# Designs tried in a protein design chat: VH-VL binders against Pleckstrin homology domain-containing family G member 5 (PLEKHG5). Part 24

Target 1, 101 residues: Pleckstrin homology domain-containing family G member 5 (PLEKHG5), of Homo sapiens (Human) (o94827r584to684)
Amino acid sequence: QLLLEGSLRMKEGKDSKMDVYCFLFTDLLLVTKAVKKAERTRVIRPPLLVDKIVCRELRDPGSFLLIYLNEFHSAVGAYTFQASGQALCRGWVDTIYNAQN
Key: E = the ipSAE of ESMFold2; O = the ipSAE of OpenDDE; V2 = 0.75 times the mean of E and O plus 0.25 times the DockQ between their complexes.

## First folded at step 18 (VH-VL; framework fv_denrakibart)

Design a4 (from y4 with light chain S62E; at its last look DockQ between E and O 0.80; V2 from the best seeds 0.79)
Fold by OpenDDE, look of step 18:
Structure a4 (fold): chain C 101 residues (1-101), chain A 118 residues (1-118), chain B 113 residues (1-113)
Amino acid sequence: as target 1 above (101 residues)
Amino acid sequence: EVQLVQSGAEVKKPGESLKISCKGSGYSFTSYWIGWVRQMPGKGLEWMGIIYPDDSDTRYSPSFQGQVTISADKSISTAYLQWSSLKASDTAMYYCARFDYEWGFDYWGQGTLVTVSS
Amino acid sequence: DIVMTQSPDSLAVSLGERATINCKSSQSVLYSTNNENYLNWYQQKPGQPPKLLIYWASDLEEGVPDRFSGSGSGTDFTLTISSLQAEDVAVYYCQQYHKHPLTFGQGTKVEIK
């Protein structure tokens, strides 16, 4: 089931920064990006399984950290997502958390 | 339609300052990086740096760090490249281009020719 | 820095024949997370700015003729023009954007034989 969708600004590492469109389902999070002139959306990262995600709100308003864990519970990915506001940011984090329980 | 329009050709003397511009249109200016690329006469392409107009986050090539200043005014969808003191070796074509970390440089300006001579 | 090296520096090909340009990176430009190569090909015709042809090593940019194709992975890449046309006379550049600083190959000049 689709739980949440919307635009986020994604940072990966120190350099990457771009706008993405995310779809949060009960079991996975999809990171997509609009493909240029076509009204199409492309998945740009592998699906992130909800049960392997650790999310934390950051001090920077409207931003949250997403850490992705592997089968051994080691961090293999880290993303910073920024929503248009603090309320939306919290909505994302809470929805992910609720989906994990 | 996405377009990047650059300012006109410049003829300058060594020691003079210069600021050239790149205006974006047809897309959300604050959602993409703008990069500058130098091409000296008869030579290849050299990445100089990129700027994210929304927050002015700027990244420079080590070769150009401290040599130029990249800035942007998102209120008018314009990016800038400037020199405080030009050298003859700065003679080149300068391109601005829209940059995306997934797609690369997908749209380019027409270029600004900068000629520096005594 | 990731050094991009193209070969050959210059290529003369008859009309309708295949043109092949190679590009090597000093380090892999394959992103393990999504298994994509952050390698682009650009075309620059005389007196014009560069134009994006291929992104992610093999995906064709919109509006680009399908006679252009990109292949390769890791450190070795190839741009192929299956049937060279007169309008394809240009300098072609590969470019990595996997890591900073972003770097271009030195360019390959394609001419008609």
Scores: ipSAE 0.835, ipTM 0.949, lowest interface PAE 0.6, mean pLDDT 96
Fold by ESMFold2, look of step 18:
Structure a4 (fold): chain C 101 residues (1-101), chain A 118 residues (1-118), chain B 113 residues (1-113)
Amino acid sequence: as target 1 above (101 residues)
Amino acid sequence: EVQLVQSGAEVKKPGESLKISCKGSGYSFTSYWIGWVRQMPGKGLEWMGIIYPDDSDTRYSPSFQGQVTISADKSISTAYLQWSSLKASDTAMYYCARFDYEWGFDYWGQGTLVTVSS
Amino acid sequence: DIVMTQSPDSLAVSLGERATINCKSSQSVLYSTNNENYLNWYQQKPGQPPKLLIYWASDLEEGVPDRFSGSGSGTDFTLTISSLQAEDVAVYYCQQYHKHPLTFGQGTKVEIK
């Protein structure tokens, strides 16, 4: 069941920054990217299980942190996402939280 | 159709300044990086740096840090490579290319030949 | 810095024969998160700009003939042209974009024997 979708700017590690299109379902989050002028779409990261996400709004306007945990509660992925505004950012964080509960 | 169109060939003297351009079209200019790549006569490709035009976030190769300035004007979908004082050793072909952290350099400009001689 | 080393520096291949180019990185270019290799191959024909052939080590760019293929993982990569055509005369570059600084191999010149 699709809960939310939209464009986000994803930062990963020290240097990586790119525009992605995310789909949040009841049980997983997909990070996708257009291959050519948005004519084809590819999933660029393994599906993120919603129950293994730790998500927090950041001080920067419109940004949130997403940490992905393994079954031992050790971080195996870290992403900073930027939405086009604070309200959209909060919408992502709240929707993820609500999907977990 | 994605296109990167560069400014024309330049003939300069040592010590002169120069700013060359790269205009992108057919895609969302602010959604991708623009990189600059040098190719000296008869030599291979050298990465100089990349810029994210939306916020001007700029990353340089250590070999080119302080040697050139990379900039962009997103209002006209154009990136720039600039020297404050050219040297004869700057004689080369300069390419701009669209960069993305998932796909690498997927579209290239036609190149700008810069010749620096007395 | 991740150093990219290609071999050979040049090769001559008869029309219709196989051409094989190797690329070795000084560090792994495999991203453990998605198990993809951030390694591209570019073709530069005489008098032309470079053109993307292969991304993620083995994925063919749109419009690239299927006689081109990429393989390898981690630190060792291969570009193969299964049946060399006259229009394949070019210099081929590998390039990693896993870590900064972004680095190219020195290039491999392919000619007709």
Scores: ipSAE 0.728, ipTM 0.917, lowest interface PAE 1.2, mean pLDDT 93
ESMFold2 (binder alone), look of step 18: mean pLDDT 95; pTM 0.960

Design a5 (from y4 with light chain K99T; at its last read DockQ between E and O 0.87; V2 from the best seeds 0.81)
Fold by ESMFold2, fold request of step 21:
Structure a5 (fold): chain C 101 residues (1-101), chain A 118 residues (1-118), chain B 113 residues (1-113)
Amino acid sequence: as target 1 above (101 residues)
Amino acid sequence: EVQLVQSGAEVKKPGESLKISCKGSGYSFTSYWIGWVRQMPGKGLEWMGIIYPDDSDTRYSPSFQGQVTISADKSISTAYLQWSSLKASDTAMYYCARFDYEWGFDYWGQGTLVTVSS
Amino acid sequence: DIVMTQSPDSLAVSLGERATINCKSSQSVLYSTNNENYLNWYQQKPGQPPKLLIYWASDLESGVPDRFSGSGSGTDFTLTISSLQAEDVAVYYCQQYHTHPLTFGQGTKVEIK
């Protein structure tokens, strides 16, 4: 049920920028970071249900926007992710779309 | 194994320029911010600013904006703090520290003592 | 700016006794998305750089003894040393990284009585 995993750079709000490691499953996306103990990772955001994601490749190469909706279809989260290149970025966007359909 | 090693102590006169350094090792230098923190003699900690070495995105404390320049050279894993014209009131210990928006300042350099007197 | 205010400024505690340090922020440092407080505690021993003790208000950094604990949420936070040891003589700082500019408390000096 794991579809894709990898490092992304996540921007959130006005100031936050950091490297994260994401796991995309058929039903959810996890955003994680390594803790100082190297074998341990930590989920730093609530699991994102794939069916509530609106995902769109951005004009800036290698970047995509992820908007998270609540049960009332209102945006409750907005993230910009940057992959290391356009191909990886398209891979994330396409895989999320395919998981929704 | 994460280490931040700062340049040595400095003794300067008012009006002189100065650039001190902070070299990171044991981690992916471009994956984290580097911040600078001032501690005046006998006083507390003051955040000066942070830089993201991968793209040189730099954020200053309002108290220090225009007073100092923070820069980085990612090719040698080094961040810098720079004054164009030192004042006696710049006498302090200056720390660099690794910053992450989830964990805060998790590793600190040994400090660089800057003494400015006429 | 979020002002961080510590109390007391100075604290003298007998060896083996409990030390308690308070930190108040002028605005909430709770991030509603993950319900974590973006509030750290640092220890600075004489002649040494600061060292991270606690992040997210209550999580112990690697290698920190379990006699240290952090608690609180929103605007009111506490650092507790359950049984003070000689090596715990230091100045302790709280620091928020929820909102720019990043700000430290003024520090609390802990001494052996």
Scores: ipSAE 0.737, ipTM 0.917, lowest interface PAE 1.2, mean pLDDT 93
Fold by OpenDDE, last read:
Structure a5 (fold): chain C 101 residues (1-101), chain A 118 residues (1-118), chain B 113 residues (1-113)
Amino acid sequence: as target 1 above (101 residues)
Amino acid sequence: EVQLVQSGAEVKKPGESLKISCKGSGYSFTSYWIGWVRQMPGKGLEWMGIIYPDDSDTRYSPSFQGQVTISADKSISTAYLQWSSLKASDTAMYYCARFDYEWGFDYWGQGTLVTVSS
Amino acid sequence: DIVMTQSPDSLAVSLGERATINCKSSQSVLYSTNNENYLNWYQQKPGQPPKLLIYWASDLESGVPDRFSGSGSGTDFTLTISSLQAEDVAVYYCQQYHTHPLTFGQGTKVEIK
């Protein structure tokens, strides 16, 4: 089931910064990006399993941290996502949290 | 249609300052990086730096750090490349290009020729 | 810095024949997270700006003829023009955007034999 979708600004580490379109389902989060032809969307990261995600709102308004854990509960990925506003940011974090419980 | 339009050719003397521009249109200017690439006469492409217009986050090539200044005015969808004091060795074609960390440089300006001679 | 080295520096090919350009990176440009190679190919015709041909090493940019193809992974990449056309006369560049600073190959000039 699709729980939430929308545009986010994604950062990986200190270098990359880009706008993506994310789809949050009950079990997984997809990170996609539009290709040149507007009708096409490409998944640019492997699906993130919801039960392996740790999300926290950041002090920067509208931004949240997403940590991805492996089967040993070690962090193997870290993303910063920025929504267009604090309310939307909180919506993403809350929806992910609710999907985990 | 995505377009990047650069300012016209420049003829300068050593020691003069210069600021050239790159105006984007046909897309969300604040959603993509703008990069500058130098091409000296008869030579290859050299990355100079990129800027994210929304917050002016700027990344420079070490070779160009401190040699040029990259800036942007998102209110008019324009990026800039400037020198405080030109050298003859700055003679080159300068391209701006839209940059995405997934797709690379997917759209390019027509280039600005800068000629520096005494 | 990741050094990009193309070979050959220049290539003359008869019309309708295959043109092959190689590009080597001094370090892998394969991103472990998504297993994509952050390697592009550009075409630059005389008096024109570069044009993106291939992204992610093998994906064809929109509007680019399918006679162009990219292959390779890690540190070794190849651009192939299956049947060289007159309009393909240009300098071709590979470029990595896996790690800063972004770096280009030195270019390969393709001419008609």
Scores: ipSAE 0.876, ipTM 0.958, lowest interface PAE 0.5, mean pLDDT 96
ESMFold2, look of step 18: ipSAE 0.721; ipTM 0.912
ESMFold2 (binder alone), look of step 18: mean pLDDT 95; pTM 0.960
OpenDDE, look of step 18: ipSAE 0.857; ipTM 0.952
ESMFold2, look of step 19: ipSAE 0.721; ipTM 0.911
ESMFold2 (binder alone), look of step 19: mean pLDDT 95; pTM 0.960
OpenDDE, look of step 19: ipSAE 0.851; ipTM 0.952
ESMFold2, fold request of step 21: ipSAE 0.677, 0.713; ipTM 0.903, 0.913
ESMFold2 (binder alone), fold request of step 21: mean pLDDT 95, 95, 95; pTM 0.960, 0.958, 0.959
OpenDDE, fold request of step 21: ipSAE 0.873, 0.874, 0.875; ipTM 0.957, 0.958, 0.958
ESMFold2, last read: ipSAE 0.696, 0.680, 0.691; ipTM 0.908, 0.905, 0.906
ESMFold2 (binder alone), last read: mean pLDDT 95, 95, 95; pTM 0.960, 0.959, 0.959
OpenDDE, last read: ipSAE 0.873, 0.861; ipTM 0.957, 0.955

## First folded at step 19 (VH-VL; framework fv_denrakibart)

Design j1 (from a5 with light chain Y97H; at its last read DockQ between E and O 0.88; V2 from the best seeds 0.82)
Fold by OpenDDE, last read:
Structure j1 (fold): chain C 101 residues (1-101), chain A 118 residues (1-118), chain B 113 residues (1-113)
Amino acid sequence: as target 1 above (101 residues)
Amino acid sequence: EVQLVQSGAEVKKPGESLKISCKGSGYSFTSYWIGWVRQMPGKGLEWMGIIYPDDSDTRYSPSFQGQVTISADKSISTAYLQWSSLKASDTAMYYCARFDYEWGFDYWGQGTLVTVSS
Amino acid sequence: DIVMTQSPDSLAVSLGERATINCKSSQSVLYSTNNENYLNWYQQKPGQPPKLLIYWASDLESGVPDRFSGSGSGTDFTLTISSLQAEDVAVYYCQQHHTHPLTFGQGTKVEIK
């Protein structure tokens, strides 16, 4: 079931920054990006399983941290997502949290 | 349609300052990086740097760090490349191009020829 | 820095024949997270700006003829023109955006034999 979708600004480490379109389902989060000169989107990262996500709002307004864990509960990925506003950011974090429970 | 339009050719003398421009249109200017690429006469492409217009986050090639300044004015969808003091060795074609970390440089300006001679 | 090295520096091919350009990176440009190669190919015709041909090593940019193809992974990549056309005369560049600084190959000039 689709829970939430929308545009976010994604940062990976200190060497990337881009706008993406994310789809949050009950069990996974998809990170997609529009294909150039086409009206289709492409999945640009592997699906992130909701039960392996640790999500926290950051001090930077409108931004949240997403840590992805492996089966040993070790962090194997880290993303910063920025929404257009604090309310939307909180909506993403809350929806992910609720989907985990 | 995505377009990048650069300012016209420049003829300068060593020691002079210069600022050239790149105006984007047909897309969300604040959602993509703008990069600058140098091409000296008869030579290959050299990455100079990129800027994210929304917050002016700027990344330079080590070879160009401190040699040029990259800036942007998102209110008019324009990126800039400037020199405080030109050298003859700065003679080259300068391209701006739209950049994202997934697709690379997907749209290019027409180039600005800069000629520096005494 | 990741050094991009193309081979050959120049290539003369008869019309309708295959043209092959190789590109080697001094380090892998394969991103472990999504298993994609952040390697692009560009075409630059005389008096024109570069044009994107291939992204992610093998994906064809929209509007590019399907006679162009990219292959390879890790550190070794190839651009192939299956049947060279007159309009394909140009300098071709590989470029990595896996790691800063972004770097280009030195270019390969393709001409008609």
Scores: ipSAE 0.879, ipTM 0.960, lowest interface PAE 0.5, mean pLDDT 96
Fold by ESMFold2, look of step 20:
Structure j1 (fold): chain C 101 residues (1-101), chain A 118 residues (1-118), chain B 113 residues (1-113)
Amino acid sequence: as target 1 above (101 residues)
Amino acid sequence: EVQLVQSGAEVKKPGESLKISCKGSGYSFTSYWIGWVRQMPGKGLEWMGIIYPDDSDTRYSPSFQGQVTISADKSISTAYLQWSSLKASDTAMYYCARFDYEWGFDYWGQGTLVTVSS
Amino acid sequence: DIVMTQSPDSLAVSLGERATINCKSSQSVLYSTNNENYLNWYQQKPGQPPKLLIYWASDLESGVPDRFSGSGSGTDFTLTISSLQAEDVAVYYCQQHHTHPLTFGQGTKVEIK
């Protein structure tokens, strides 16, 4: 079930920054980007299992941190997302939390 | 649909300043980086730097750090490359290109020829 | 810095024949998170700006003919033109954006024999 979708600005590592379009389902989060001529989105990262996400709002306005864990509960991915405003940012954080129960 | 249009050719003397432009259209200008690439006469492509126009986050090649200034004015969808004091060795073709960390340099401007001579 | 080295510097190929260009990076450009190589190929025809041909080492950009293909992973990459056409006369560049600074290969000039 689709719970939330929308544009976010994703930072990854020291240098990478890009606009992405995310789809949050009850069990997974997809990070996508548009494919030019095809007018379709392409998943650019492996699907993130909601159960493996640790997420928290950051002091930067409209930003949240997403840490992805492996089966041994070790961090294997780290993303900073920027929503267009604090309300949308909180919406993402809350929706992810609620999907985890 | 996506277009990058650069300012016209320039003929300058050593020591003069110069600011060349790159105007983007047909896409969300603030959603992508703009990069600058130098091509000296008869030579290959050299990355100079990139800027993210939305917040002016700017990353330079070490070879060009302190040699040029990259800037942008998002209100007019335009990026700039500028020199405070041109040298004869700055004679080259300068391209702007849209950059994304997934796709690389996917759209290029037509180039601006800069000639610096006495 | 990741140094991108192309070979050969130039080659001449008969019309309709296969052209092969190699690119070697001094460090891996494979991103382990998604297993994609952040390696592109660009074509620059005489008197024109560069044009993106291939991204992620092997994915064709929109509008690029099927005779172009990219292969390789990690540090060793190949651009292949399966049947050279007259309009393919150009300089070809590989480029990585896995690690800053972004770097280009020195270029390979392709000519008709």
Scores: ipSAE 0.727, ipTM 0.916, lowest interface PAE 1.2, mean pLDDT 93
ESMFold2, look of step 19: ipSAE 0.719; ipTM 0.912
ESMFold2 (binder alone), look of step 19: mean pLDDT 95; pTM 0.960
OpenDDE, look of step 19: ipSAE 0.833; ipTM 0.950
ESMFold2 (binder alone), look of step 20: mean pLDDT 95; pTM 0.960
OpenDDE, look of step 20: ipSAE 0.851; ipTM 0.953
ESMFold2, fold request of step 21: ipSAE 0.652, 0.702, 0.725; ipTM 0.897, 0.912, 0.916
ESMFold2 (binder alone), fold request of step 21: mean pLDDT 95, 95, 95; pTM 0.961, 0.961, 0.960
OpenDDE, fold request of step 21: ipSAE 0.875, 0.874, 0.876; ipTM 0.959, 0.959, 0.959
ESMFold2, last read: ipSAE 0.720, 0.686, 0.712; ipTM 0.914, 0.905, 0.911
ESMFold2 (binder alone), last read: mean pLDDT 95, 95, 95; pTM 0.961, 0.961, 0.961
OpenDDE, last read: ipSAE 0.873, 0.875; ipTM 0.958, 0.959

Design j2 (from a5 with heavy chain I50F; at its last look DockQ between E and O 0.85; V2 from the best seeds 0.80)
Fold by ESMFold2, look of step 19:
Structure j2 (fold): chain C 101 residues (1-101), chain A 118 residues (1-118), chain B 113 residues (1-113)
Amino acid sequence: as target 1 above (101 residues)
Amino acid sequence: EVQLVQSGAEVKKPGESLKISCKGSGYSFTSYWIGWVRQMPGKGLEWMGFIYPDDSDTRYSPSFQGQVTISADKSISTAYLQWSSLKASDTAMYYCARFDYEWGFDYWGQGTLVTVSS
Amino acid sequence: DIVMTQSPDSLAVSLGERATINCKSSQSVLYSTNNENYLNWYQQKPGQPPKLLIYWASDLESGVPDRFSGSGSGTDFTLTISSLQAEDVAVYYCQQYHTHPLTFGQGTKVEIK
């Protein structure tokens, strides 16, 4: 079931910053970008299992941190997402939390 | 329909300042980096740096850090490359190009030839 | 810095024959998170700006003829033109965008023999 979708700005590591389009389902979060050919979206990262996400709103308004854990509880991904505003950011964080619980 | 249109060729003398422009259209200007690439006569391509117009986050190649200024005015969808004091060795073709961390430099401007003669 | 080294510097190929260009990076450009190589190929025809041909080492950009293909992983990459056409006369550049600073290969000039 699709719970939330929308544009976010994704940061990875020191340098990477780009706009992405995310789809949050009850069990998965997909990070996508539009493909120029054929008007399709492309999943650019492995699907993120909602149950393995640690998500936390950051002090900077409109931003949240997403840490992805493997089966051994080790972090294997770290992403900073920025929504266009604080309300949208809280919407993402709350919806992820609710999908986990 | 994505287009990057650069300002026209420039003929300058050493010591003069210069600001060249790159106007983007057909896409969300604030959603992509705009980079500058130098090509000296008969030579290859060199990344100079790029800017994220939405927040003016600017990254330079170490070899160009402090040598040029990259800026943008998102209200008119335009990026700039600027020298405070040109040298004869700045004679080159300068391209702007749209950059994304997943796809690289996917759209390029037509180039601006800068000639600096002493 | 990741140094990108192309070979050969120039290549003369008869129309309809295969052209092969190699690119080697001094460090891996493979991103382990998604297993994609952050390496592109660009074509620059005489008097024109560069044009993106291939991204992620092997994926064709929209509108690029299927006679172009890219292969390789990690540090060793190849651009192949399966049947050279007259309009393919150009300089070809590989470029990594895995690690700052972004770097290009020195270019390979392809000519008709």
Scores: ipSAE 0.699, ipTM 0.911, lowest interface PAE 1.3, mean pLDDT 93
Fold by OpenDDE, look of step 19:
Structure j2 (fold): chain C 101 residues (1-101), chain A 118 residues (1-118), chain B 113 residues (1-113)
Amino acid sequence: as target 1 above (101 residues)
Amino acid sequence: EVQLVQSGAEVKKPGESLKISCKGSGYSFTSYWIGWVRQMPGKGLEWMGFIYPDDSDTRYSPSFQGQVTISADKSISTAYLQWSSLKASDTAMYYCARFDYEWGFDYWGQGTLVTVSS
Amino acid sequence: DIVMTQSPDSLAVSLGERATINCKSSQSVLYSTNNENYLNWYQQKPGQPPKLLIYWASDLESGVPDRFSGSGSGTDFTLTISSLQAEDVAVYYCQQYHTHPLTFGQGTKVEIK
C-alpha cells in the first residue's frame, strides 16, 4: 500500500546532495530518481524496510534524519532528507512512524 | 531542453583577473551541481570543482583549491569561474557541466577558451 | 585520489571492427550501498565538449547508439564499440565519481585504421 510519495533532497554523508523522489509503502521506502530524457524513474538505493528505519526530525527546518538498521539493530545507513517545508517533513516522519505501528 | 551556455573566449595577460560564466536553462538550476572542468591544450579533462546553486555549497579539487573561485547566481541560473590573477599556465579550455551524484556529468557547455600570454 | 588509467593511449581500428578501451581505477569505485559502479565514459570529438556515453559503468546514456557498451566492476572497466563507425573518431575518457576529487582517465584516442 502506497502511503506517501514526493520529492526530497537527499544527502549521504558530507558529499552527496541531490533531489530524489521517494515512495513510502506500508512495508518499504523506495528512493528513486527520474531517468534523463525519459518518463520513467529508477530505484537508486535498495528498498528500505519500514520496520528497520529510525527517523528523527532535525533542528534544520524541513529536514529529517533516516537511519537504517540491520537485523542486529546496528546502523548500516544514514540519510538526511529535506522536504520543501516543515509540514511536509513532519508528514514524512509521522507517516513512517505510523507505518511502524 | 537542457542547455549550458558559456561566455565567450578570453585573451588575457598574466596577472589579470577573469570571471567566466555558464548559464543553465531547460531544467531546475538549483537541483543540480554545476561543475567546471579544465582541459589544457592537447590534454585531458580535469575536474576543478562544482557548486550547488541552491545553497552555494562548493567543492573544489585539491589541485584547484585556492587557485580559482566558483560561484553561482541562481536568480539568473548562472555559475561562474574566476581567477584573481591569471598565469600563463591557466591557458586552457574550460567547460561547465551539470553534475548529478548518480549520473555524473550529463550535460556540458560549449566551453570557454582562455588564453593567457604576455 | 583515485587515479584512473586508460589503455591504450591511442587505438586505430578499421571501420566495422571492434574497438576496446580499458580503464583501471587505483581504488574500487563500486558503491557498496547499491552495488553500482560510479564510473562513466565520455566521448569528445574535435572541437566539441565531452558527451556522456555510459553511466554506472554499463548503462547506456539516452540517445547513444547501442554499438557502445560498458562493462566491468570494481577497478577494471571496458568500453566497447562493437562496430566502429566514422563518426566514432574521438577521444574517450573514463571518469570516477565515487570519491572526491572526481577524476578522469587520461583519455584514449580512437581513430580509423
Scores: ipSAE 0.854, ipTM 0.953, lowest interface PAE 0.6, mean pLDDT 96
ESMFold2 (binder alone), look of step 19: mean pLDDT 95; pTM 0.959

